VH-VL binders against SHC-transforming protein 3 (SHC3). Designs and how they scored, part 1

No score or structure here was measured in a lab: all are predicted.

Target 1, 186 residues: SHC-transforming protein 3 (SHC3), of Homo sapiens (Human) (q92529r149to334)
Amino acid sequence: LGPGVTYVVKYLGCIEVLRSMRSLDFSTRTQITREAISRVCEAVPGAKGAFKKRKPPSKMLSSILGKSNLQFAGMSISLTISTASLNLRTPDSKQIIANHHMRSISFASGGDPDTTDYVAYVAKDPVNRRACHILECCDGLAQDVIGSIGQAFELRFKQYLQCPTKIPALHDRMQSLDEPWTEEEG
Unless a header shows other numbers, all headers, positions and changes below count from the first letter of the chain; antibody chains aren't numbered by Kabat.
F, E and O are the ipSAE of ESMFold2-Fast, ESMFold2 and OpenDDE, as the mean of both directions, binder to target and target to binder. V2 is 0.75 times the mean of E and O plus 0.25 times the DockQ between their complexes.
[cut] stands for letters that were removed.
The coordinates of atoms that the task and the answers printed are left out; those that the model quotes come from them. Centres of patches stay.

## First folded at step 5 (VH-VL; framework fv_reozalimab_arm2)

Design c1 (from s2 with light chain K32Y)
Fold by ESMFold2-Fast, scan of step 5:
Structure c1 (fold): chain C 186 residues (1-186), chain A 125 residues (1-125), chain B 110 residues (1-110)
Amino acid sequence: as target 1 above (186 residues)
Amino acid sequence: QVQLVQSGAEVKKPGSSVKVSCKASGGTFSRYAISWVRQAPGQGLEWMGGINPSSGTANYAQKFQGRVTITADKSTSTAYMELSSLRSEDTAVYYCAREYTGSYFEHPDYYFDYWGQGTTVTVSS
Amino acid sequence: QSVLTQPPSASGTPGQRVTISCSGSSSNIGSYTVNWYQQLPGTAPKLLIYSNNQRPKGVPDRFSGSKSGTSASLAISGLQSEDEADYYCAAWDDSLSGWVFGGGIKLTVL
């Protein structure tokens, strides 16, 4: 990725995630992102209907998802993906919508057959606490976006492993993703 | 359904080189890493190296450094593994595998989610 | 010469529970998640368990994984004849900057 890659995508909003992603199995994490996409899409005018058919969410899934934040819903944004962060800005770069450091991101998925145009990621920040953020991509771009996020995770992890500074134990690293977000962390 | 399809069996003489291909299809993403793992007859799995197709950056296991070259062609969704200076002990089944990177950046859940069918390489005189 | 240590063989009878061990060090299992791969005779390996204890879709509940310190284990409950296979543990190793596998264990169903 070098200095990062930038995409123009639509930000649809986010929905609070009330459980730590690491406490959940992969199937549940995937179901959470799919349900978050569905709920945010239903709430945002002009969002595409990515799902062909959807079952009602289980009681368990409903207990994991909290309040939606649609303050920036429907905005076209510049998304910059780097080993440091996912940075969301207005296209004119005058306003930062969100800057999620890679260490604050616990899960990402997107571009699958059921939600071809969507990317979702779970991040911690002081405004939304832990939330699943939904991006709508066009023209097959979702595959590129989720691929770049995955590449950034991989490169960040490898850079961390080769850091001359003492590497924290796995337990300490895993805990950093579950602890409440604190300003100026990392 | 994701599939990794490898090239056919090879019989090579000592000192020659072999190049095995691995074509991704059925929704395999261009930016996911592809690793190569070999298995000698009656022996275990041995990682040789992997490549990030988007950057072209390859990493190699120390044992194979200087003898293995891993490349990728994004336009054809195909990864290649070339092993030079072949010896009889290089007789093995060579697998490609897609490397998934998981949810946690400092502790990503790396694993091989899909494997190719394997390519038998026999080195004999 | 495997970096991760597994017993070379194990056996059980149908219906029994068998446990397959995998031992490493702080640079691999002590620092990273463990994955398990099943290899049926004459076939490519298949992902059986990822992230210490997670099952991919299509893997029966009979298979479970666990990790403690620098060791991991795979448990197979209600052993069936089709479970006869080689089983490999794997983890990333930060001292080698690469993947390491266990030597593999041949599980025989008597």
Scores: ipSAE 0.012, ipTM 0.490, lowest interface PAE 9.3, mean pLDDT 80

Design c2 (from s2 with light chain T33Y)
Fold by ESMFold2-Fast, scan of step 5:
Structure c2 (fold): chain C 186 residues (1-186), chain A 125 residues (1-125), chain B 110 residues (1-110)
Amino acid sequence: as target 1 above (186 residues)
Amino acid sequence: QVQLVQSGAEVKKPGSSVKVSCKASGGTFSRYAISWVRQAPGQGLEWMGGINPSSGTANYAQKFQGRVTITADKSTSTAYMELSSLRSEDTAVYYCAREYTGSYFEHPDYYFDYWGQGTTVTVSS
Amino acid sequence: QSVLTQPPSASGTPGQRVTISCSGSSSNIGSKYVNWYQQLPGTAPKLLIYSNNQRPKGVPDRFSGSKSGTSASLAISGLQSEDEADYYCAAWDDSLSGWVFGGGIKLTVL
């Protein structure tokens, strides 16, 4: 990832998450992101929408999701993904909308068949505490975005294990950028 | 609507090679991995390998290493699987399948969301 | 032969609940997500369950998945005649660096 990879996406909004994602299993995390995407899409004019045949949320899911924040809803943003953070800026890069350190991000998902153009991630910040942020991508970009986020998670973890003062060689990193996901044997 | 369309049936002699194509439409080809899975008559599914079209990086099952080559052409949204040194045991239906990534965290999730119709390859002497 | 173990056949009657098992190891099911595929006679496989227990659009809620330790299960409640098919479990295997499938199970609706 080097200096980071940048995408232009649409920010739709976020919904407060009232429980730590670490305390939830993968299935519940995925259900939370799907429900968040649905609620934000329904609330934002011009969103493509998802889940025309969506199941009603369980009482448990409804108890985990709090209030929505649509302050920046519908604006195009510059999203920079690096091992340090997800940085959301205005397209001219003059204003920071949000900067979420990778350590503060507990889950990310995107490009699901029912929500092919959407990416969601759960992060803590000083404004929204813990919230699920929803991005709308064009032209099949969601898969690239979620792929880059996943790579940033993996590279950040490996940097701590491999000595933080030494950056992996560019050649080796570039070769691994598009490698199939596999768990390292150590 | 996403669709994977494969090339037609092949009849090959032992020792020859076969190259099967898989053309993707209705979706973004270079943002998904394409895997190849075969099924011998009356048998189960067997993964052969897959490719990330964006990088051109392929990964192969141990059983097929040295005999299989998987490639992709982004300009035509087509993936290819070439199997060499054919034996009678290679008689099977060969499927391409799109490998989709739905979630990233400690262990990202992948699954085959769309499958081609299959290509029958018969190896006969 | 197959890395993941499934029984070769199962049967049930309409309305019954049928459970299909899939057994693996720590390098596959024990550490990775399980997918299930349905193959109707003469057709390509179709995604039935992903991420252990998630249903894609168009799959009825009578199909459910679960995972415990190194094993997974597919449950079909309210069994219907159209459910007669082969069912395969699948997972990524870290030791093989590749996808592995169960041997498949032929489900007959009596």
Scores: ipSAE 0.015, ipTM 0.510, lowest interface PAE 7.1, mean pLDDT 80

Design c3 (from s2 with light chain S51Y)
Fold by ESMFold2-Fast, scan of step 5:
Structure c3 (fold): chain C 186 residues (1-186), chain A 125 residues (1-125), chain B 110 residues (1-110)
Amino acid sequence: as target 1 above (186 residues)
Amino acid sequence: QVQLVQSGAEVKKPGSSVKVSCKASGGTFSRYAISWVRQAPGQGLEWMGGINPSSGTANYAQKFQGRVTITADKSTSTAYMELSSLRSEDTAVYYCAREYTGSYFEHPDYYFDYWGQGTTVTVSS
Amino acid sequence: QSVLTQPPSASGTPGQRVTISCSGSSSNIGSKTVNWYQQLPGTAPKLLIYYNNQRPKGVPDRFSGSKSGTSASLAISGLQSEDEADYYCAAWDDSLSGWVFGGGIKLTVL
């Protein structure tokens, strides 16, 4: 990846996630991202993927998802994916929308059959606390974006394997089938 | 449009080996894992193993460990499954299936979003 | 035989609701999501339900999935003749470090 790979995507917004992804099973995590995509798409007039027959959210999902932040909704952005971070800027680079350190990202998904143009990821930052961020991609681009995020994550882990002092903790997280090694919540 | 196209039917003698191919088109080959699943006549589905083309890492079901080798060639978007020391019990339809890996962070909760058409392998003397 | 247990057969008449069960353990269904695959006669399996209860594009809402504890269910409402097929549940198994399938159920539409 070098200094990073850059994509031009549309930022739709984010929704606060009130519980740690660590405390949820994988099915609940994917349901959260799908529900977040649905809510943000319905709230943003220019978004694709209108869910005409949206499923009612479960009681549990409604309790996990908080308030939306649509301050930058609908903006075309420059997304740079590197082993250090996901960096979201306006295309002219004059404004930073978000800079999410890789270790602050606890879950990412994209290119699902029912949300093929969307990428969602849950990250912590000072402004939104823990939130699920929604990106809308051009047809086919979502797979490239989520693939690059996965590659950055694998490369980051491999780089840390060169540092003996962190090997046991990273190895334990890497081998966890229940918890992704990205979660830094202790 | 995503499609997995497999090589044609094979008839093999006991003790020989067979190598089946699976060519992926549409989507990004290197960002999806490919698994092999077989089905003996009138029987259920049995997972043999899978490969992450990005890392080249393959994992095998314990039953097939030592007899199966799964490889991938990113330049041709093709995955291969080679099964050695064939027995009559290996007569089956062999499927490749793409594991959706939209979240790299979650190893255990993937699913097979697309399947190849299957390759019939008959082992007979 | 199979790690996940399904009944070998089920039947229904057009318009009825049929429920197909799948039982596992804490190492698979209890801690992981369940996927369902439909196999029409002479064809490859096709994804029907993923992540316990999600439908891919093109699958009618007559098909629904659910999971409770170490068991999962596939429900087919308004049963139609074209639903006659084999249905498989599947989950990742932590103890085996691999995918496990149910034995499959042959659904006959009478």
Scores: ipSAE 0.014, ipTM 0.497, lowest interface PAE 8.2, mean pLDDT 80

Design c4 (from s2 with light chain S51D)
Fold by ESMFold2-Fast, scan of step 5:
Order: structure tokens, then sequence, then C-alpha cells
Structure c4 (fold): chain C 186 residues (1-186), chain A 125 residues (1-125), chain B 110 residues (1-110)
């Protein structure tokens, strides 16, 4: 990735995730991101719409998702993916909208059949406690975006790569991020 | 050492607004969120809301939605809490507190590692 | 209930062990970590325990925390006169999307 890979995507918003991703199995994490995509898409004018048909969420899933933050909803942004961070900025003015350090990202998913054009990632910050950020991609770009996030995660942490010829699936790589980590720098 | 220093005591009339400041020193202001917690005389602690100075994004407790506004100025390392439509029930000591981010993977929730000295706000007619 | 419940008062004698309880629900203590704050008379609260059982630098090891189900407790061993204070538990509440505090307990050292 070098200095990072940049994509132009639409930022739809984020929704608080009120439980630690480490406390949840992969299936629940996936359901949370799908529900977050659905809720944010319904709230944002001009969003493509994620699901042709969706089932109502369980009470458990509804209790995990908190308030939406739609301050930057619907904006086209430059997303730069590097081993250090996911950096979101305006393409025109080059102003930073958000910078999520790679260590703060506990889960990412995207390009799924029902949400083909969407990428969601869960990042911790002090104000939102933990939030699921929703990106809308065009032209099959979601697969490239999620692939780059996965590559950045592997390069940043390297603990998941066992040998040169074997690369684990993305969901396994993301789950290793939920393991305990000791902070060395203040 | 990290220190939060708040503005001085205020006496306000019902229906007015108050704006309290909290200046952070000794640490990286933008790295940590600042929350506001109040305490009425002889009562317990009540969270009002918090802000991330880096993004300017604020979250508020449901009870204070529409009445409280929390802002931050990174250039002066100062957070502000403005409470409008004051009532006698708003008489309290108002504290700012720094939300420690710690290790994001080991600390699933945040906690208040440093507190300001408090600002007494008295609402009387 | 989404508000954390603590007894209003407790007392002990020097050298004894005192336990302070904090009761919540599945939306707060049942799914989140618990923090404890000590408030000496006339002062701001101070962090005493974070993430259920962790002590910040400068807090003696005679203070310990634990959590089980929807309840948490703070234990003070070798109680000292300077421990006279109000103690608050705190947790994030999923239903309220905000921090909740216990009502506080006034600890008296006899």
Amino acid sequence: as target 1 above (186 residues)
Amino acid sequence: QVQLVQSGAEVKKPGSSVKVSCKASGGTFSRYAISWVRQAPGQGLEWMGGINPSSGTANYAQKFQGRVTITADKSTSTAYMELSSLRSEDTAVYYCAREYTGSYFEHPDYYFDYWGQGTTVTVSS
Amino acid sequence: QSVLTQPPSASGTPGQRVTISCSGSSSNIGSKTVNWYQQLPGTAPKLLIYDNNQRPKGVPDRFSGSKSGTSASLAISGLQSEDEADYYCAAWDDSLSGWVFGGGIKLTVL
C-alpha cells in the first residue's frame, strides 16, 4: 500500500454500536453491519437503498445500535486506506472529515450480495464510543475498498499471516483485531 | 501532569443561559473526549454529554437534548458547555471530565480519568 | 430499571473490610464494564477503579472491584479514616445511549 490507496466514495453516516465487537460472534457482527447499512440508507436522501426486501431486526440487534450521526451524510469523500489509518476528507477542499487509526477498527465488511455497493466498518472514538461507518461505492468499487482495508490490516498487524502461500479469509483477519492489545504510547 | 481548569461560579436568572469553560493542559487535548457531569446539592452525579475535540462531534444525554450544547476549541484546548432555559433545578456543580481512550481493544468502554474542579451554577429569581 | 442502584450509606471501623454494592440491568452492567469514582468532601470525583477491576496509578491495592451478571461491587480492605467519602459506580447504558451513575453511597469510618 505504500503511502496509501485512495478511493472516491459517498459517506452516508454512522450509527453507534453499543457493545464491544469482541463480545459478539461473527454472525452477530455481520447482522449488526447489515442493520446499520439499512438504517443509515433509509435516513439519507439519495442513498441507493441496501435491501430489496429485509426482515425486521431482532430486539437484541436493535438494542446494540444507538444514535445515528448524519452530520456528513451524502458527501462525496476521498477515502485513503493505509497501514496507519482510514482517512476521510473532502475531495475539493482536502479538509479532513475523520481519521480512524487502524488500531481503533474492530470489524469491516463489504460487497455482500444484499449490500453489494456498501462498505461498513466499526471504529472506536471517544465521543461515539464505537460507531459503524457506512460508505456507498459505485461500479463494483466496494470489493476493492474492502480488499484494501483487509490488506492494510494484514500489513499493519502481520500476526495473522502464517506463511507466504496462505492468506486467511477477511473475517478471520478482522476478528484477530479484537484480541487484547497493550498500549505502549501515551 | 494533566489538569482540567474550569471557569468561575455563576449566578443566573430562570430562563437565561449559562456557558461554562474547561481548559485542558498537560496532555494532548485532541486525543481525548471531554464530558460534562453535573451534581445538584446533596445529590448524585448526572452525565450531560461529551465531545470529541478533533471532529467537533458531540453526543448528549436524552434528558438534556435541545437544552445543552457542548463545543470545543482546539486552538485554546478548551471545551464549553452551554445550558439554556435555566430552571431552579439546574442549580448544581458542573464538572468537565476527560474520557480516556486507552487501548481500544482492551478497553471496550471509556472512563473519566481526570476531572475539573467544578463550576457552581446557582439559578435563583 | 436502567438507573444503577447503590445503598445510600455504609459504615465500618478502621482495619475492617467493607463492600459497596451496585446493581443494574442487562442494558448497563450486564453488557458493559463498570467504573468507580471516589468523591472526598468538597472535592471533584476521582477515578478509583476502571473496567471492572483495574486500578489507576496511585490507587492502593486495598481497593478492588468485581462484576457478576448485572451487579458490581467495590471492596475496601484495611479501611482507613481517609476513606470517608462518597462512592459512585458508573456504566454505559445501551437503552439510554449514555453514561449512568449509581446514586452514590456515603461511607463513614467509625
Scores: ipSAE 0.006, ipTM 0.451, lowest interface PAE 10.9, mean pLDDT 78

Design c5 (from s2 with heavy chain T28K)
Fold by ESMFold2-Fast, scan of step 5:
Structure c5 (fold): chain C 186 residues (1-186), chain A 125 residues (1-125), chain B 110 residues (1-110)
Amino acid sequence: as target 1 above (186 residues)
Amino acid sequence: QVQLVQSGAEVKKPGSSVKVSCKASGGKFSRYAISWVRQAPGQGLEWMGGINPSSGTANYAQKFQGRVTITADKSTSTAYMELSSLRSEDTAVYYCAREYTGSYFEHPDYYFDYWGQGTTVTVSS
Amino acid sequence: QSVLTQPPSASGTPGQRVTISCSGSSSNIGSKTVNWYQQLPGTAPKLLIYSNNQRPKGVPDRFSGSKSGTSASLAISGLQSEDEADYYCAAWDDSLSGWVFGGGIKLTVL
């Protein structure tokens, strides 16, 4: 990855995730991202569409997904993936849409047969709290994007774990990521 | 459904090379690393190396460095392991295994979720 | 030899609880998660436990994992005859920059 790899993709929006991904098994995390993709695609004009027909979501999945934020829906963005962050900017680089530090990202998925052109990732930020962000990619690009995200996660996590003196710092970060939101902070 | 299908058994002479293939089903080939693990008769599992097909970057266990080459062809969803300068001690079953490459930072999911059926390589004079 | 240490054999009777140990060092189990693989005779290994204590779909809750310090354990409750197999622990090793396996344990159901 070096200084990062950059892709041009479409940002479709995000939907709030009401539970920590850490508390869910892999299958549930995958179902959450697939449901998020479906809901955001249905809400955004011009989205390719993930499904032609969809089974009604389980009540459990519906309880985990909250409000959508479609403020930047449908815009083309420059996505830069590095071990530090996922950085979303306008293609001319004049406006930052979002910058999600890798430590704030708890899950990513994409390029699956049912959602071939889509990538979803769950990140915490001050505006959306914890949300699943949906990207729409050109044919075949989704797999390169999710592969790069996975590589960045692997490199970032191994860097911290390989340094014994930084293990307490990583532990502290992990503990703080799902600390209760106090009234003083909200 | 995910499947890893390996090429058939091989019988090789000492000093030759063998190249084993592992074909993955499905379009998510580039999202996962593919590792190669061997098992000599009656012995345990030994990791040889792996490759990230998305980047083409391979890494190898020190014991096999210089003798093993792992490659991937994204267009055919196939990974390859070539082992050169074969010795009788290389007689083993060779497995490919799909490695989930950490998409959950706080609770990393690094593991071999699917394995190929194995390819028997026999090295004899 | 294997980098992670497991006993070479263990046995139990149907219905019993058996525990399989795996010992490593700070460069592997001490800093990384542990996975467990089951190998039935004549078959490829199968994922049994990942990330210390997580079960993939299709693995019954009789199987559980735990990790403490530089050691890990696989527990099998309600042992059944079909559990007779070889079991391997595995972890990434930072010093070797590679995956390491335990030597494997042959579990016999008496």
Scores: ipSAE 0.012, ipTM 0.475, lowest interface PAE 9.1, mean pLDDT 80

Design c7 (from s2 with heavy chain N52I S55Y)
Fold by ESMFold2-Fast, scan of step 5:
Structure c7 (fold): chain C 186 residues (1-186), chain A 125 residues (1-125), chain B 110 residues (1-110)
Amino acid sequence: as target 1 above (186 residues)
Amino acid sequence: QVQLVQSGAEVKKPGSSVKVSCKASGGTFSRYAISWVRQAPGQGLEWMGGIIPSYGTANYAQKFQGRVTITADKSTSTAYMELSSLRSEDTAVYYCAREYTGSYFEHPDYYFDYWGQGTTVTVSS
Amino acid sequence: QSVLTQPPSASGTPGQRVTISCSGSSSNIGSKTVNWYQQLPGTAPKLLIYSNNQRPKGVPDRFSGSKSGTSASLAISGLQSEDEADYYCAAWDDSLSGWVFGGGIKLTVL
C-alpha cells in the first residue's frame, strides 16, 4: 500500500467489547460486529441504518458488548489505511481522532450484504480499551475500505515472513492483542 | 455491478492444452482472489485452484498440480486458467468465481460471491 | 469422489419444507464455515448461503443454513417450483489447503 490509501467516510462511534475476539468463533465475531453496527446506528442521528428489522440479540451477545463512546459520532473523517495503522483524522482541521496500529486490530469486517455501507473493526487503545469502531461509507465504498484493510493485513504478514524478528506472526499477534492490555518494554 | 465474463467454447484434441480467460468488470479486481471450478457433464463441482492478482500467488488443488497454471493480468482485469495434457476426462464446463470475504481475522472465511457464465471445453479426437 | 457427502437426490411438493444434508470431517466442516450454492438448470452456480447461516442480499428468508459438528444442513421452507435445482455445500479443507464441494443434490419439485 506504500504510504497508505485514504478514504473519506463517516465515523459513527464505538462500543466496548468485553470478550477477546480470539475466544469467539467466526459466526459470533460477525454477529458482534453486526450488533455493534445496529446499536451505534440507532444511537447516532443521521446514520443511514443497517437494518430495517433485526432479531433481538441473545443474552450471550449482549454480555459481550459494553458501553458506547459517541464523542466523535457523525463526523466525516479522513481514513488512511496502511500496513502500520488505521489513522482517523478530521479532513478540515487535520486533527487526529484515533490512530490504531495494525498490531492492535484483532478483527475487521465490512461491505456485507446485510450491512452493505458499513465497516467495523475491533481495536485496543488506551481510551476505549478493546472496542468495535463503526464507519459508514457511501456509494459502495465499504467494499473498497474493507478490501484495503485486508490487503494491509496480508502485506503486514508478508513483511513478517521476510523479517520475523520485527513483527509477530498474524496468529500470534491476534492472540496477544486479545489478552488483557499489557505494555511491553523494547 | 460486479460481472465475470469468460471466453467462448473450445474443442481440443487429447494431449493439447487450453487457456480460458475470465474478465472482471466493476469492483476491485486486484483485492479479491479468483478461483477456477470445473463441472464434467452430469457431475458435481470441482475446485482447481485460485490466484490473488495483487500478489501473483496461485494455489492449486493437488489433483491438478503440474497440469494447471492460473495467472492474472491486472492491467486488463483478466484471470486465466491453462490446463495442459488434455484427456477426454477433462471435458467439462470451467467456471471462474470471485473469492470474497467481508471479514478479516487470522484466516478470513471466503465465499464465491460472483461466478462467470462458464466455458465449455470438449476434448475429442 | 467428493470430499463432502450429500445425498444425490431429494424431492418435495410446493409449500413443503425440505432439508438438504452435507457431511464432512474435522479438517473441513468441523473447523471451517460452510457455504451453499444453487445451480439452476443450464446456469452457473449462485451463492445461496455463506458462513453457515448468512443470506446474501436478494435471497429469500425461506432459505436457511445450519451447522453442527462435522455436518451442515440447508433448509428450504415454502418450497416453490423455481427451487428445482442442484444444491452444493462447500468448505475450505485445512488438510488439503483447498476448497472442497459436496457431490451435489438434485432437488425435484413434484
Scores: ipSAE 0.020, ipTM 0.595, lowest interface PAE 5.1, mean pLDDT 82

Design c8 (from s2 with heavy chain S54R)
Fold by ESMFold2-Fast, scan of step 5:
Structure c8 (fold): chain C 186 residues (1-186), chain A 125 residues (1-125), chain B 110 residues (1-110)
Amino acid sequence: as target 1 above (186 residues)
Amino acid sequence: QVQLVQSGAEVKKPGSSVKVSCKASGGTFSRYAISWVRQAPGQGLEWMGGINPRSGTANYAQKFQGRVTITADKSTSTAYMELSSLRSEDTAVYYCAREYTGSYFEHPDYYFDYWGQGTTVTVSS
Amino acid sequence: QSVLTQPPSASGTPGQRVTISCSGSSSNIGSKTVNWYQQLPGTAPKLLIYSNNQRPKGVPDRFSGSKSGTSASLAISGLQSEDEADYYCAAWDDSLSGWVFGGGIKLTVL
C-alpha cells in the first residue's frame, strides 16, 4: 500500500456495538454489519438504502446494536487506507471525521450482494465507543475499498509477525481488541 | 468470474532461464497477491514466492532466493515468474495462484482462492 | 521433505467417512489457519476448505475441516468416486516467512 490509498466515499454514520466482536461467531458478525447498514441507511436522508424489504431483526441482533451517531451523516469524505489507520477527512482535508488505528478495528465487511454499495467496519474510539461505521460507495468501489482494508490489515499483521521481539505486544493488542474499554457499567 | 490464464508449455536446456506469465481477469488485480507454486512430476506442491501487484513487493522462498524473480504489470493485469540457471530438477508444472485476504481483522484469513491452469516446464538437453 | 506432514495415502468405499490428517508446528498450524486444496488427476489444485473449517461456494457440506493445537484434519463423509484425488493442507509459516504445504495424500475410492 505504500503511503496509503485514497477513495472518495460517503460517510453515513455509525451505530454503537454493545458486545465484543470476539464474543460473536462469524455469522452473527456479518448479520450485525448488515443490520447496522440497514438502520443507518433508513435514518439518513439521501442514502441509497436497501430497497428490498427485509425481515425484522432478531431480538439477539437488536440487543447488540445501541445508539446511532449521525453527526457527519451524508458527508462526502476522503478515506485513506494504510497499514496504520483508516483516516476519514473532508475532501478539502480541513476536518478530520475520524482516524481509526488498524489495531482498533475488530471487523470489516462490504461489497456483498445484499449490500453491494456499502462497507461497514467496527472500531473503537473515545467518541463513539465501539461502533459500526457505514460507508456508501459508487461504481463498484465498495469491493475495492474492502479489499484495500483487508490488505492493509494483513500487511500490518504479517510485518509485525516478522519481528519476533514484538510478537507478545501484537498478542496483547489482539487480546485488547473488542474488549470492554470502559471499566465501569454504572 | 475470476480467471488466471497462464502461458504455454516450455522446453529449456540446462543453464537457461524461463519466464512464465499469468494473466488475471474478472477482478481487481492490484488488491490481491499472486503466488507461484510448482509441482514436479509425481511430487507435491512447493511455494516459490509471491508478489503484491500494488506495491511491487515480492517475497521468495529461501530455496529459490537468488534465481527466481516475480514481477507484475498492473496495466496488463499480468504476473510473471522467471527462473534462471535451470537444472533437470526444475522440470515441473508451475502454477500461479491468487491470495485472498479475508475481512475478519481479529483472525486474519488468507488462502489461494483461484489457481491458473499450470504451465509445464521441461528442462532437458 | 514437506514442512507439514500428511500420510501418503488413504482409501475408503462409497458412503463411508474418511479423515485426512496434517501435522505441523507452533510456527505454522499452531499460530495460523489451515487451508485444504483438492487436486483431481491432471488438473490444477482447487480450494476446498479455508480458515480451518470454512467451505467456499460450491463445495459440498460433506467436506469439513478442523484444527487442534499443531494438527489439522479434513473429513470427507459420504465418500463419492469423484472424491478420488490428492489432498493438500497448507499454512503460512512464521519462521520461514512463507507458505508451506503438506506432502499430499492420494485418496483412493475403492
Scores: ipSAE 0.014, ipTM 0.493, lowest interface PAE 8.4, mean pLDDT 80

Design c9 (from s2 with light chain S31Y)
Fold by ESMFold2-Fast, scan of step 5:
Structure c9 (fold): chain C 186 residues (1-186), chain A 125 residues (1-125), chain B 110 residues (1-110)
Amino acid sequence: as target 1 above (186 residues)
Amino acid sequence: QVQLVQSGAEVKKPGSSVKVSCKASGGTFSRYAISWVRQAPGQGLEWMGGINPSSGTANYAQKFQGRVTITADKSTSTAYMELSSLRSEDTAVYYCAREYTGSYFEHPDYYFDYWGQGTTVTVSS
Amino acid sequence: QSVLTQPPSASGTPGQRVTISCSGSSSNIGYKTVNWYQQLPGTAPKLLIYSNNQRPKGVPDRFSGSKSGTSASLAISGLQSEDEADYYCAAWDDSLSGWVFGGGIKLTVL
């Protein structure tokens, strides 16, 4: 990734995530991002809808998602993805929307067949605490964006090659000691 | 729009080798692994191996170790599967398939989101 | 020889609910997610269900997936003649460091 790769995307907003992603199984993590995308899209005028109609959220899922922050909703931003961070700025680079250290990002998903133009990631910062941030992409860009985030995750973790066609080398012993959350954060 | 286009049918002699190509269009080629899956007539699907084009690392099913070589050329967005020492039981349709994940945590979930049309390889004397 | 076990065939009538099973072990289905692929006669396989129970856009909601322990199931509600196809389950196997497929099931719509 070098100094980082930059994409122009639309920032739709974020929703507070009240539990640690480590305390949740894969299905629940996926449901959180799908529900977050749906709620933010419904709340932001001019946003595209998610590509799959959502079922009413379970009581468990509703207990995990908190308040929305739509302060920067609908803005075009420059997203720079590097091994250090996801940096969100206005396209003229004069205003910082957010800067999330890669180690503060616990989960990311996007470009899937049911949410083709969307990328969501869960990150901690001083303003939003732990929140799921929603990006809307155009022109098939979502798969490139999530792929770049995935490369940064791969380099950060250094314990899993993130490709099932590769033979794992050192995954169980290379747990990141820089993980930003504890069980108390759940 | 993502599409995988494979090379045409081949008829080969026992003991020879065959090299099948899979050209990807749409998306960033180097961000996806390409797997090869074969299907003998009237039989099920069998994974042979795959490659991550960004690293050049290939992994092979035990059954094909020593006979299969999977490579990728990022400049042409093309993956290749070469199978040597062909036998009659290697007669099959050979598919390439893109391994994708849209989900990143410590253990990402992969699936084959797009498949090539298949290449028929017939091994006969 | 397949690592994941599926029945070789199943049949149903239009409107019926059909369930297709897939049995594995702790090194595959017990630890990893299951994907399902549909193969219409003479065509390449197509992704039908991913990550146990997720449906790609364009796949009707009458198809659903589930997983429990070392087994997975594909359910087809409101069976239609166009569902006549071969269905394969698949999972990554940590012991083999590779993808494994079920033997496939030929679904006939009577």
Scores: ipSAE 0.095, ipTM 0.681, lowest interface PAE 4.2, mean pLDDT 82

